# VHH binders against THO complex subunit 6 (THO6), part 31

Target 1, 367 residues: THO complex subunit 6 (THO6), of Arabidopsis thaliana (Mouse-ear cress) (q8l4m1)
Amino acid sequence: MYGDATNWNEDEYRESILKEREIETRTVFRTAWAPPARISNPDAFVVASSDGTLAFHSLNSLVSQSASFGYSKGQDVMVAEPERVVRAHEGPAYDVKFYGEDEDALLLSCGDDGRVRGWKWREFAESDVSLHLKENHLKPLLELINPQHKGPWGALSPMPEINAMSVDPQSGSVFTAAGDSCAYCWDVESGKIKMTFKGHSDYLHTVVSRSSASQILTGSEDGTARIWDCKTGKCVKVIGSQDKKSRLRVSSMALDGSESWLVCGQGKNLALWNLPASECVQTIPIPAHVQDVMFDEKQILTVGAEPLLRRFDLNGALLSQIHCAPCSVFSISLHPAGVVAVGGYGGIVDVISQFGSHLCTFRSSSL
Below, E stands for the ipSAE of ESMFold2; O stands for the ipSAE of OpenDDE; V2 stands for 0.75 times the mean of E and O plus 0.25 times the DockQ between their complexes.

## First folded at step 11 (VHH; framework vhh_7n9e_1)

Design e04 (from c05 with A33H; at its last look DockQ between E and O 0.71; V2 from the best seeds 0.00; counts 0 for: pae E 2.02 > 2)
Fold by OpenDDE, look of step 11:
Order: sequence, then C-alpha cells, then structure tokens
Structure e04 (fold): chain B 367 residues (1-367), chain A 119 residues (1-119)
Amino acid sequence: as target 1 above (367 residues)
Amino acid sequence: DVQLVESGGGLVQAGGSLRLSCAASGFDFSRYHMYWGRQAPGKGREWVSGISYKGSRTYYASSVKGRFTISRDNAKNTLYLQMNNLKPEDTALYYCARWKSGDYEFDYWGQGTQVTVSS
C-alpha cells in the first residue's frame, strides 16, 4: 500500500521528532510522596522534571495500569497519564517539597527560573479528570522570587537558580539553595527573605534544615558543606577537605530522623557525620557519582550516575543493591510504608517495594 | 590568565546590523554568566545584555531590547551579540565582561570593540 505521501507534512514530522527527543531526554530531578491524606488516594507522589512540569500520580492507578497492559516490571517503561500536570517553571524544576501536614499541606517547587512556587496540595490533587490533555494553569498560592542585585554599569545580577529546598514548618520557613552561592531563609507567610547565608565560594547544590538546633546545612560545588545558625546567619562550621585540590562537590545531603547524623554525597563518596561530635565517622566509596542520598531509619539509601539503588548500614556495609530503570538517577523518595520511588534520566520513575520488587516503571506523558 | 577579546565592531549605517564576538580564555567559560557593556563618548559605561552560564536566561537593557540578541557557545568559549536595527545612539565601545557570582561585580572585561553607527 503506497502510503499517500501527498499529505506528508514535513514540519509536522519535524515537530514530532523534536517532541520525541524531548521526551527521551527528559529528566526527573525530584519525586516526593504526598503526605498521608484522610482523603481517597493515600499513595500519591509528585514528579518534577526538566521541562518545568510537576506531575501528580497515584501509585494505585499506576500499578493497575501496569497490570492491565502486561508491562514487565522493571524492563518495560509505561507511559502514564498523570492525574494532574502543571507547568511550574520556565526551565527545569529541580526540587519539590511538602510544607505542612495532611490536607492543608503546600506543595512547593523550585527551579531554574529562580522561583519557588507553592500550591495547596488538596487543590492540586483534586483534578477534574476531564481536562487531562490541557495544560492546567493552576495559579500558585505562593511565589518566592530570588533577589537580583545591582551590579556595575547599571546591570542587575542574573536571577540565580534554586537547586534545592528544605522546609521547617515549625519556624514557618522555607530554605533555598541558590546558584549565587547563597542560601536563603524565606518566611512562608510574608513571602520575604528573613535571612541570607553567605560564605560559600560556588553555587549550592543542596540544603537541609536541622530544626532541633535552629540550623541549616548547605552543600556546594566548592567542595564544602557548611553549618549555619538560623538566628544569626553565621556559619558555625565548615565541613570538608582542607585540601582545596581534593575537594569534591557536595551534591546531596540528608539528616536522619534524630537530626544527629548527616550523610553527604561527595563525588563518588558518601561521608557520614556525627553532628554532635563534629566528626566524620565513615566514608563509603561508590562506583559512580552520587546524585541523591537519604536515611531510612538507620540505613543510608543512595543513587547516582548508575542504574542502581544502594542501601548501606551506618558502618558502611552494603546491605542491598537493586537495579533501577533510569540509567542515571537523580532522586530518591521514601514512602512511610517502605516503598521507594526513584527518578532520573529519560523521564523515568521506578517504584520499588520495601522488598526490592518493582511495583511499576513509568514515564509521565508530556504536556 | 583570564582573557576576553572582543571583535566584530565597525562602521555601519543606521538600520544596519553587526555581530560582535568575545573570545574567552584562561577560565571555565561555561561556569560564568557573561555580559555586554558599552561606553559612548562622554558617557559612563552601561550594561547592554547578559546571559546565564548555561545560556538559558538572557537579559537586556531597555534601550536594546527587541533589537539585540545575546548568545553563547560554551564549546567554543565564545560570547555573541547580534545587533540589529542599529541607531546612532548605539555608537560606543562595546565590552565583554565576566560576572562574578557572589560579589555582584564584573571581575574581568576586554579591551572592547568599537561600534560606530552613522546617521
């Protein structure tokens, strides 16, 4: 059947190819599980991607779809339609956090455009199913914009990107790690900066709040982590190699539940710190660059520039290694039930059970 | 040593176009925001345009917005300024400048390239 080439639209074809490439090169930078809601979908999570979108998915829906279509778990990537998708940023969305508990929580996102945007989670999650195909322009409730400074010749500084966020609902604060080497403390109610943390010599990759001590910790491209007093804005301690030449970027950080232990991703190493003792107690070599790290009780989870989820004990012993669908993984998020979501290159999210089995592997459909 | 070398300036008639280039060396070009500035005779230096280190964000002075386009090729360590619809008021020495993050200053700039727009 000689396909009627007469209706071939080269422009449409080009657009389709470009779109496919965009989809294939999409990267999930962060996933976050929604707080347990009294409402209907307790197992929901949000996906932040390189295209600036936030996609909301239900685990139950994903698992059901996967089962119905016969997708082999872990090998086949299903294209899943999100319950809701919002274009949150111009450029990549780098981080997502929930502020608050339960149904009244705010969904916060930050991105390359130097903005934090927040939505009421309830409103975000309540999608009118009927408008699935249209870019939902849900107006954010909160918008924080990084400061620009006056420079020479009348120039304004570039808008610094926000690479990471941490939240402290007890103090009513959001902390941001920015491309201008500064961390900022934002008042959520007023939308104003309360404190600026200056001292790093290069841009920040990560920030974590230590609420019990009124501190934040920052990780930087300069190869150091810093501990800051939130009340004074002063740096309390610099963590890192004294040798500038050997300094590896601090790409990710996490605190345990007691906020006494810190794990840092530094190049191809995990550094475990006891904060009260101000001592590095363990360095764990990783075969690939670390891109995200977190605690699961007394265990350390890490992902990076390899298709693996690794679990370690606090002594640095490898407990498990699980193959994950993304070839490069940028995000780990842990559900209270022990389920882990990992996201990374290709726009792929892999949901892994507490037993290491794949529950579903998917890409969010593009807007 | 950090070096910025501007080129592409010249004499052009009003309404004409020029493309300026700035060759960067001695540093990791891809890690710095870059700016164009200019200084007209008898006037102080003014910023013209800026571009983020990845090239994803661009900034323009109100006087050149819609006429000038800033771009960069990080693989070639080169900054560009496409200038269209040039006006006599655009006559100036044009500088390529490196933005120093955290200090909110230009720490390096070139010798400049002269742009002259005749009426």
Scores: ipSAE 0.725, ipTM 0.919, lowest interface PAE 0.7, mean pLDDT 91
Fold by ESMFold2, look of step 11:
Structure e04 (fold): chain B 367 residues (1-367), chain A 119 residues (1-119)
Amino acid sequence: as target 1 above (367 residues)
Amino acid sequence: DVQLVESGGGLVQAGGSLRLSCAASGFDFSRYHMYWGRQAPGKGREWVSGISYKGSRTYYASSVKGRFTISRDNAKNTLYLQMNNLKPEDTALYYCARWKSGDYEFDYWGQGTQVTVSS
C-alpha cells in the first residue's frame, strides 16, 4: 500500500464540506428595528445571529442595492456586509431589544453565555469605521450576568442561557427568560436583580412585560405560560394548553397594545386569550411549528418552521400569507410604519413593505 | 428509558492519557447540560467537569483544569472527557451525569468507568 500516493487530502476536503454546511446553516434568531432619528422612515435594524454577533444594517443602503437584483425570491440572495458588527456573546445571540426610543437608547442583547450586554445605540450606529478593517470592538456599557446555583457533588450549575428579553422603560426594567427555569427582573440603572420569578419546571422560551398591570408573562418548555406579579414575584396565574395531551412548549407570546389580548404559539397552534376574562377565545391551527408571534393592532402575525409570514384577525381568519426567503423563520419585527423584517435559517433576512412587497432580501454576513 | 453508558477507562501509567466516552440514549441529549463526576475509593462523589447543552461553555474543577478537556457531539449523543497528564490521585470511578435545570441536581448517571493511574 502507498501511504502517501495522492495529493488530495481527505480530511481537508471533509472539513471544507463541513464549513460550507455551517455557513448555509447559520441562523438569524432576532431582528430589531432601530429607533428613528425623529423621522418616520425605517432606516436601520440590528440582526442577532447564531455566531454570537450583532450586525447593524442600513435599510437605505440595502434598498438601493436591491434594485440591481430584481425579484429573486429563494434564488440568488444578496450577501450584505453590515455597517457595524459586534461579537456580543460566546455562543448564539438569541434576542435583541432597544431600551428607549430615541438616540440615547441602549441596544440590549442576550445569548447562550448567560449575559445581557448593552451598548449606547448612538455610539454603536454613529461610526465611520470600515467593515474591511479589523479593530477592537466597542466595550459594552452594561453587562448583566445570570446567577449560578449550587448543585450536588460540589458543582455549581452551568451559567443559565438567556433565551429572550422584554423591556419596560416605565419601571426601568429588563426582564429575562433563562435556562434555569427562572425569569429575572433587572434594574437597568443599577444593573441589579430586582426580582426572581421561580415556579416553572423547565427552561423559559419567552417573556413579555405587561406594564399596565405590573406583570410579566413567561412561556416555558414545561408546556405552560405563567403570569407573575412584578412587585411580589409570585405567580398569579398558570395558563396551559386546553388540550391536556398537547403538552408542548410555549415557544412565543405577544400582547396587543391594550395588554388585554395574549397570543401564544405552542406547537402547531396559536391560542388567543382575553386576559381580563381569563378565557381562551380562539385556537388557530398552523401547518408548521410556530416560532414567533406578534400583534399588529388587532391582527396577529406569525412565523414558524416554514417559509411563510401569516396574518390573522382575532376571529382566526387568514388575512394574508406571504412567502419568506428563510425556509424556517425565527423572528418577526414590525416598524410603526408597517414594514416587517423577518429572519431565520441561512442567515437570511427578508424585509417586507406594509403593502406586502419585498423591499429587500439578503444574507446577513458577520465577516 | 434514559441511559448513560460510560466507557474508555482502564489502567494507565502516570503522565499518560485516556479518553472517556458516555453514550446517551432515551432522551434528547442536545437539550441537557452534562457533567463528569468521579468517586475515589472510600470517598464521596465529586464533580470533575461540566459542559453546556450546546457545548459552548465548559467548566472544570481546579484539580483537573488544564489537563482535562470536556466535549460533546450532539449528533452522536455522546459526551467525552479527554484526560491528559494523568496522576495517581485521578484514580476513581468516573460517571457521566445529566443536569436537571430547575431542580439544580443530577437526575441520572451511569454505573461509571474505572480509571486507575499507577505510579
Scores: ipSAE 0.376, ipTM 0.781, lowest interface PAE 2.0, mean pLDDT 84
ESMFold2 (binder alone), look of step 11: mean pLDDT 85; pTM 0.863

Design e05 (from c05 with A33K K100T; at its last look DockQ between E and O 0.51; V2 from the best seeds 0.00; counts 0 for: pae E 5.6 > 2)
Fold by ESMFold2, look of step 11:
Structure e05 (fold): chain B 367 residues (1-367), chain A 119 residues (1-119)
Amino acid sequence: as target 1 above (367 residues)
Amino acid sequence: DVQLVESGGGLVQAGGSLRLSCAASGFDFSRYKMYWGRQAPGKGREWVSGISYKGSRTYYASSVKGRFTISRDNAKNTLYLQMNNLKPEDTALYYCARWTSGDYEFDYWGQGTQVTVSS
């Protein structure tokens, strides 16, 4: 047989090429600000990436690293070392949420491996456990695993990915948007499924809880959004075109603080819905495909397949447009103090002040 | 009747490539998520790869990621699996499978096409 000594250099070279390609095509899918004890001090956030890692960064450390980075001619984007990093998933990590608001909060992640994993935020962030940065072995406190099903001849289904989460601590629930076209309600304490929401015909991109009405809303690759009664698991409304020629995925959704207003990102449009009236009040055309939306009080923030963060009022007027370093942006995270983190293609994160200025721009280092 | 007919298997040397096809008939192919599975001699069935209705999202088992590429042509009702850098452990009977709409089950498998990778 051909001996491994003659192939060692080729294997190393192939691996290095694949690593370089992966780094160059790496994507940040979600950022999330850690819950503050006081909302005036945004300092910590978590980055979930296509390599399956969660990385904790502090703004103070980023500023220090930025001062050391050479902004000499030809400089690209600095690579920042996180305070902590863990490999949370096999395959991409798609979403991160905090369950709870104090030092005892859980950091939840979900990903391509069909799992939700949770850690005590204090243990994840604590500097005394810095050994875990190098070991990649921090044990999760919580693990929720998507159902597998028997197919013909007894074969098990593939493990469906989990693309998004929504948390509802008041009901003790986490909702997941899964790649088997279902959403699930999980009881955090028991780790058991409380409800399954079936009806979509393709995987789900997004899920949002509407606690005031005991509902959730889901958005799917099938081009529809759906509203579900959490008590019965029944779909109460289908939103969006059922015309097969015009189906565009519903990529993102958000509710305002009153839970009466819904914004949906679908293709190159934002659709604003008044839920009590069951009416689409307005659509806002966007030049690129929408990838994330959120409400900031009475304003709508959006990002998409372009290097721009846009802000609109409820009448559809463009209030601001900020250039972002990622050429395609997948995540908006808003701190109550008005500081925004956006993340996307190239592993790049931009942190933008409440005044629209860039506080820092970086690539998060990985394992 | 639902039919899934696999083709393109054969004998290939390690490091080689094959392209599998699955011709679908008897249903609206464009409405279904489709998968490839395999069964090695003396082993149970395992999934290999999956693809969404429009082909916009693909799924791979960790053992084949980076080496195999799933695709579909909804105009021709055909599912494909491009297999590169084949290894002897890829030797198996390869099946295409249909994921049921509104459920999360496989309800049909093809008859399979044999792939044999020699050392």
Scores: ipSAE 0.105, ipTM 0.517, lowest interface PAE 5.6, mean pLDDT 82
Fold by OpenDDE, look of step 11:
Structure e05 (fold): chain B 367 residues (1-367), chain A 119 residues (1-119)
Amino acid sequence: as target 1 above (367 residues)
Amino acid sequence: DVQLVESGGGLVQAGGSLRLSCAASGFDFSRYKMYWGRQAPGKGREWVSGISYKGSRTYYASSVKGRFTISRDNAKNTLYLQMNNLKPEDTALYYCARWTSGDYEFDYWGQGTQVTVSS
């Protein structure tokens, strides 16, 4: 059947191919589970992607859809329509955090555009079923913009990107790790910078708040982690190899619940630190570059440039390896019930049960 | 003395390409973020692109994103700007500049190289 070429629109075809490529090359940089709400959908999470979007998904909805369509868990990637999607940033969205507890929590995101944007989670989570296919323009309640300085040129300096955030609701603060090698403490109420942390010699990948000690920890491309006093803004300790040549980028960090233990993703290694003792107690080699790390009680979870979720004990013993759908994984997020969401290359999110079974694997539909 | 010397500018037709170079001397080049800026006639200076110490991060103004590529060779103390798909609005004197880590400012810049894009 000689396809009627008379209706061939080359431009439309080109656009379709470009769109397909965009979808295929999309990357999930961060997932975050929503705080437990008294309301109807306790198992929801937000997905931040390379296209600047935040997508809200319900686990129950995803699992139901997966079951209905007969998707083989872990192998087939379902395209899932989010409950809500917002274009949060120009360029990639790199991190997403919840500020506060319960229904009054703020959803915060940061990105390549050097901005933090915040929404009331309740409003964000309210799905307008009628607008499923349309970009939902929800105005942010909070907007933080990295400082631009006027230099000798009389022009504004480039706005540095924000690569990561940490929150401290007790102090009313959001901490950002920026591309200008600085960390910033923001007052959430005023939207102003309270403190600037200067000292790294390259851009920051990660920041974590140690609220109990009024500290933050930063990880940098310069191969070091730094501990900062939030009151004085001074660096109290530099963590890393003294040998500059052997320094690997600190790509990710996490504190345990007691805030006494720190794990750093550093190249193809995990470094476990006892902070009170200021000692590295364990170095765990990883076959691939580490891209994210977190604690699950007394266990360490890590993902990276391989399609695996690894779990270790504090002695560095491998407890489990679980195959995950993304070939490169950028984000781990843990639900209180023990469910893990991992996100990465291809726009793929893999939700894994506490038992290591795949609950659902999906891509968010594109705007 | 800190010196920055730009080269590679010239006249090019719209849609054409140029590659700018900036030779740095008098300081440890690898310890500084480097930037390209430009100044069009009758307009103020604007930043165009930036690159981190080792080149692991690059920055672009929205006006040049997707068309320009910044790179550096620390062994040669040289900064580069590949400019593709040039437009008449890209006509300007292009400067390389050193970024100071302490004050979020450019502390040194070159004399510039002229880029002219004809319609």
Scores: ipSAE 0.026, ipTM 0.526, lowest interface PAE 4.7, mean pLDDT 88
ESMFold2 (binder alone), look of step 11: mean pLDDT 84; pTM 0.853

Design e06 (from a67 with S54Y Y108S; at its last look DockQ between E and O 0.79; V2 from the best seeds 0.00; counts 0 for: pae E 2.4 > 2)
Fold by OpenDDE, look of step 11:
Structure e06 (fold): chain B 367 residues (1-367), chain A 119 residues (1-119)
Amino acid sequence: as target 1 above (367 residues)
Amino acid sequence: DVQLVESGGGLVQAGGSLRLSCAASGFTFSRYAMYWGRQAPGKGREWVSGISYYGSRTYYASSVKGRFTISRDNAKNTLYLQMNNLKPEDTALYYCARWKSGDYEFDSWGQGTQVTVSS
């Protein structure tokens, strides 16, 4: 049937191609599992993407859909409709965190626009996404905006992007790592900056809160990690090579549950630190650049510029290597049950069981 | 060494247009926000426009908003300022400047290019 070329709408075709390209080039920067206190959907997680959206998904729904459509686990990427989607930022959303442990937790996101936005998780999760992927403008409950400073000639400083967040509910604080080389402590209730941490010479990639010591740790493009006292705002320690030429960017950091161990992703290396001893106890070479790292009890999980999830023990021994669907992985998130979600290039999320099996692989449908 | 070289200035009639360029060298251009400033005779230097690392965000002084457009080509290490609907008040030496993150200062700027708008 020679399709009547007379009804070919070039504009529509162009739009379709642009949309397809956008979808293909989309990147998941962060995933976060919802707090377990949600009785109705304990296996839910949020996906932050390069298009500025937050998408809420149910694992059960995804697995059911995958099974029903006969998608081969780990090879076929399913397009999944999220339970909820919100355009959270102008530009990329870089990080998502939950503030709180129960149903009243806040979902926080930060992005390229230099903003932190927060929603009540309950409201976010319960809202019926009407069938039509209409941009649901859920108004945020919290909005934090990075400061602009007056510079020479009367110029306003650029709005610095927020690359990462950490939360400390005990102190009522959110910490942000920004593009202006500064970390900020925000009061969640007032929405005001409580403390500014200045000292890095380049933009920050990551921040982690060490609540037990009233500290934060920051990682920077300048190749160093810094430990800060939250009360005084002073840097108490610089972690990294003294040789400026050998300094690799600190792209990611994680603390273990005891907050005594720190792992840093630094170029193609993982550096394991004992914080009480202030000593690097292990350096683990990685074949690709590290993009995210976390602890699973006494094990280290890492992903990066390769389609692999690696697991190490604290001695640096490789315990497992699992192929993951994204060719470049930017995010690891661990469910309490041992399930891991990895997200990365192509807008792809791969959910991997505690046994290393693929539960589902999907892309969120675009707004 | 960091170098910024402005070009594209000249004499133009009121209502006319000019496009300024700034060639950057000696540093990773895409890692810095860039700004245009200007200094009119007998006046202090004032900022005109700014652009973020990848051009996703642009900033303008109130006096030029809607008339000037800042852009950048990171592949060419070049900053641009499209100036439309020029006014005699826009007559100035225009500078390209590199913004230093964290210090809230310009750590480098060029020699400038002269823009003269005749009434």
Scores: ipSAE 0.555, ipTM 0.862, lowest interface PAE 0.8, mean pLDDT 90
Fold by ESMFold2, look of step 11:
Order: C-alpha cells, then sequence, then structure tokens
Structure e06 (fold): chain B 367 residues (1-367), chain A 119 residues (1-119)
C-alpha cells in the first residue's frame, strides 16, 4: 500500500474503470419497497439487476448522497453505495417480492438461473456483515428450483428461468412465471410445487395472484393472458389471441385493491378489464411498448420503452406524465405514502415523490 | 423458413480440436435455447450440449464435459461447439437443434456436419 503506491494506485484505478463500465451497462429489472416495521428501515428498498445482484438502499442515505453530488456540471448519474449487496443469482435477477409485512418478512428474488431465493428481511438488513471486509453473501433461508423436463436425445430441458413472482400471504403460496411456458405454485413452508399451470405456448412474462377468487392470472409472449383456478390448476379464461397476425404479447398485468379491475400491458396498449363483468371496458394506446403497470387506488401507472411514467384514470384520461431518468423503464414500485421508484436501462433508478418531484436518481455500485 | 446449417466438421487426429458452427435463420435466434446433438453410425441421436436463450447457462453430456464448450453469438445468429481432446468415440454426424418451448422437444435441426476422429 504505502510502500508500493505506484502499483497499488494503478491496479486500483484500472479496477475502478472496469467496475464503472460494468455498472453503466447494467439493467434494473425490479425495485421493491421493503415493508415498514418497527425494527426494519421503513424507507428501504431493494434493486434487482441484470448482474444477478440484489442491492438494499435507504432513501435517507440516497438523498444525502444525491445532495452532495448534484452541484457538479457535466457529471453523470450518481453511483450510490448500497447498505447491502448480495449475489442472489447466476445471470439476471428479474423480480423481487416481499412475503409478509412484519419484522419476519421474507425477501424473495428470482432470476435466469431458475431459482427463487429467500432471506429473512431482518437478517438481510442488519449490519452484522460488513460490506467491505467479508464475503458479501448471505446464505438464503429458502431456495426453490424449477423443474427440468425430459426431452429427446436423452436431454433435459434447459433450466427454465423465472421471470416474475406473485405472493399470496393468506395461503402462504408463491407463484412463478417461467420460461418453460408454465406457471408454478410453491408452498414456501415445504418448498414443494403444489400446482403446475400448463397451457401457454410460449414463455411467461408476468403472474398476478387474485386471492379473493383463489385464482392467478398469467401473461405470455404467446399473445394471451390466462386466468387459472389455483385449486384445480385449470385455465378458466383466455384473453387475447395466439393468431400470429393479431397477437400482442402480454408484458405486464396488475389488479386493483378490490381485485375487480385488471389492467394488461399488451404491445403498445393498456387493456382495462372489469372482471366481474368479464368485459374489456377501455383500451388506451401508448406511444411505446408497455413494460410495467400497476394500480394506485383507481388510477393506472405505466412505464415502458420510453423515459416516461404515465398516470391514467379508469376512463383512459391522462392525469400526469413525468420524465424518468432511465430511457427504457422496466419497473414501477409504489410506497403506500405515494413515493415511486422506477428502474431500467443503464442501471438507473429514479425515486419520485408523491408530488411528482425527483428525490434522487442513481446507479447502485456493484459487488 | 427456419434453417439451421452446421459447418466445421472434418477429419482430425485423436487429441485434436475442431470448432463447429451453426448458422441460424428464419427466426429470432436470441429467444431460443439451442442444443448440439450427434449420431454415430448404427446408434440413435444423443444430446451433446445445450445453451440457454441468452447464453448464461450451459449444459454438457457427461461424455464430453470438460472437453467441449458450447457458445453462441446472438448478434451473428450463430451457435458454436469447441471440441478439444477429440477421441475416436466422438466420431458422429453433429446437429444443432432448436428447443421448442412448451412441448419439451426439438422442433428444428440441420442436416449435420460430419466429425471423424482417427487414431
Amino acid sequence: as target 1 above (367 residues)
Amino acid sequence: DVQLVESGGGLVQAGGSLRLSCAASGFTFSRYAMYWGRQAPGKGREWVSGISYYGSRTYYASSVKGRFTISRDNAKNTLYLQMNNLKPEDTALYYCARWKSGDYEFDSWGQGTQVTVSS
């Protein structure tokens, strides 16, 4: 170090340059707000990235870092230091969810390696493991591994990736949307598959649970969304068309709090359904491909292959439009207080207040 | 419309190396898992190696593990198999194959490229 400063400085500089380029080429696939609890940080959220990492951030720390950063002209997006980083997957991490809303909540992630991994949020958030002096790896409490399927020539299928998760806190089930065209229901306690939802002809983008009806909804590259009975595994409704000339992939779906309203991102459209009436009541054209949707009460938030967060009412009227820092946005996450985190290309996360102002914009540093 | 064209086969001495290529056309290559298989005379087809949609996961039959390396270049729509330390038992017609999602089958493969390993 002091005695070999020339070699130490040059090696550290080269490593820093390579690390910066790796951070700038990443994609954020999902952000998730941690549940508030009297022990847990209520302003915390997790970022899942294409390098397979989960990074935990505190909003207060981010705002402080952003304030000290933001007065230099010509500087790029801030690289923020996370409170904790773990390598959760080989290959991209595609989704994160919390199971439970108390101090015993589980942090779940899924990714390209066909696994769901889970940790107790308290153990993930505690600072008993130093980021700079130890292996930055927490052992997961839970690991669910997708099945491989028998194929020809003696081969097994590729390990199917897991593109999305949905959790049902009442039943304790986790649902996964997989690259083998199936969705799976998992029992978190036993780690076993309870049900397989087979019928799509192409990989799944999204899965949403509808607890009130014991159903899940899946959206697929095959151009359809499907509604499934969780007890029987049977498909009870098919929405959309597999016809090659008219198919539009179903990239994202969300239910409102009543579970009566469904919004689907389908190509460059939002399709709004009233499920009790079994009726598509509105189709809202979007200038760019839709990549995520969600409800905020009776309003629809959407992001896509453009740097915009749009908000609509149920009648299709545009209520607001906010510029986002990522040029293509894959994730919306909404805190109950109205703060929104969006993430996307470039590894960029943008945190937007309930009033539409930007609280911070950053890239996470990597392992 | 789907075409898979293998190349790079030939005659090599035992212990030698070959690099096979598979040119793909007529589909969005980056959306499909791809496999290499082979067929020796008088035997059925057997799998050799597989690679995931984006290349992050690779799979090998036990008979070739540590000697063969599968890779893909999605920008060039090309699948590769680097074969090192070849043995006479590796003599076969080698095929590349496209995995069909949902049916757990290969739905397309090429005519193959012959690899012959002499002592």
Scores: ipSAE 0.346, ipTM 0.745, lowest interface PAE 2.4, mean pLDDT 84
ESMFold2 (binder alone), look of step 11: mean pLDDT 83; pTM 0.845

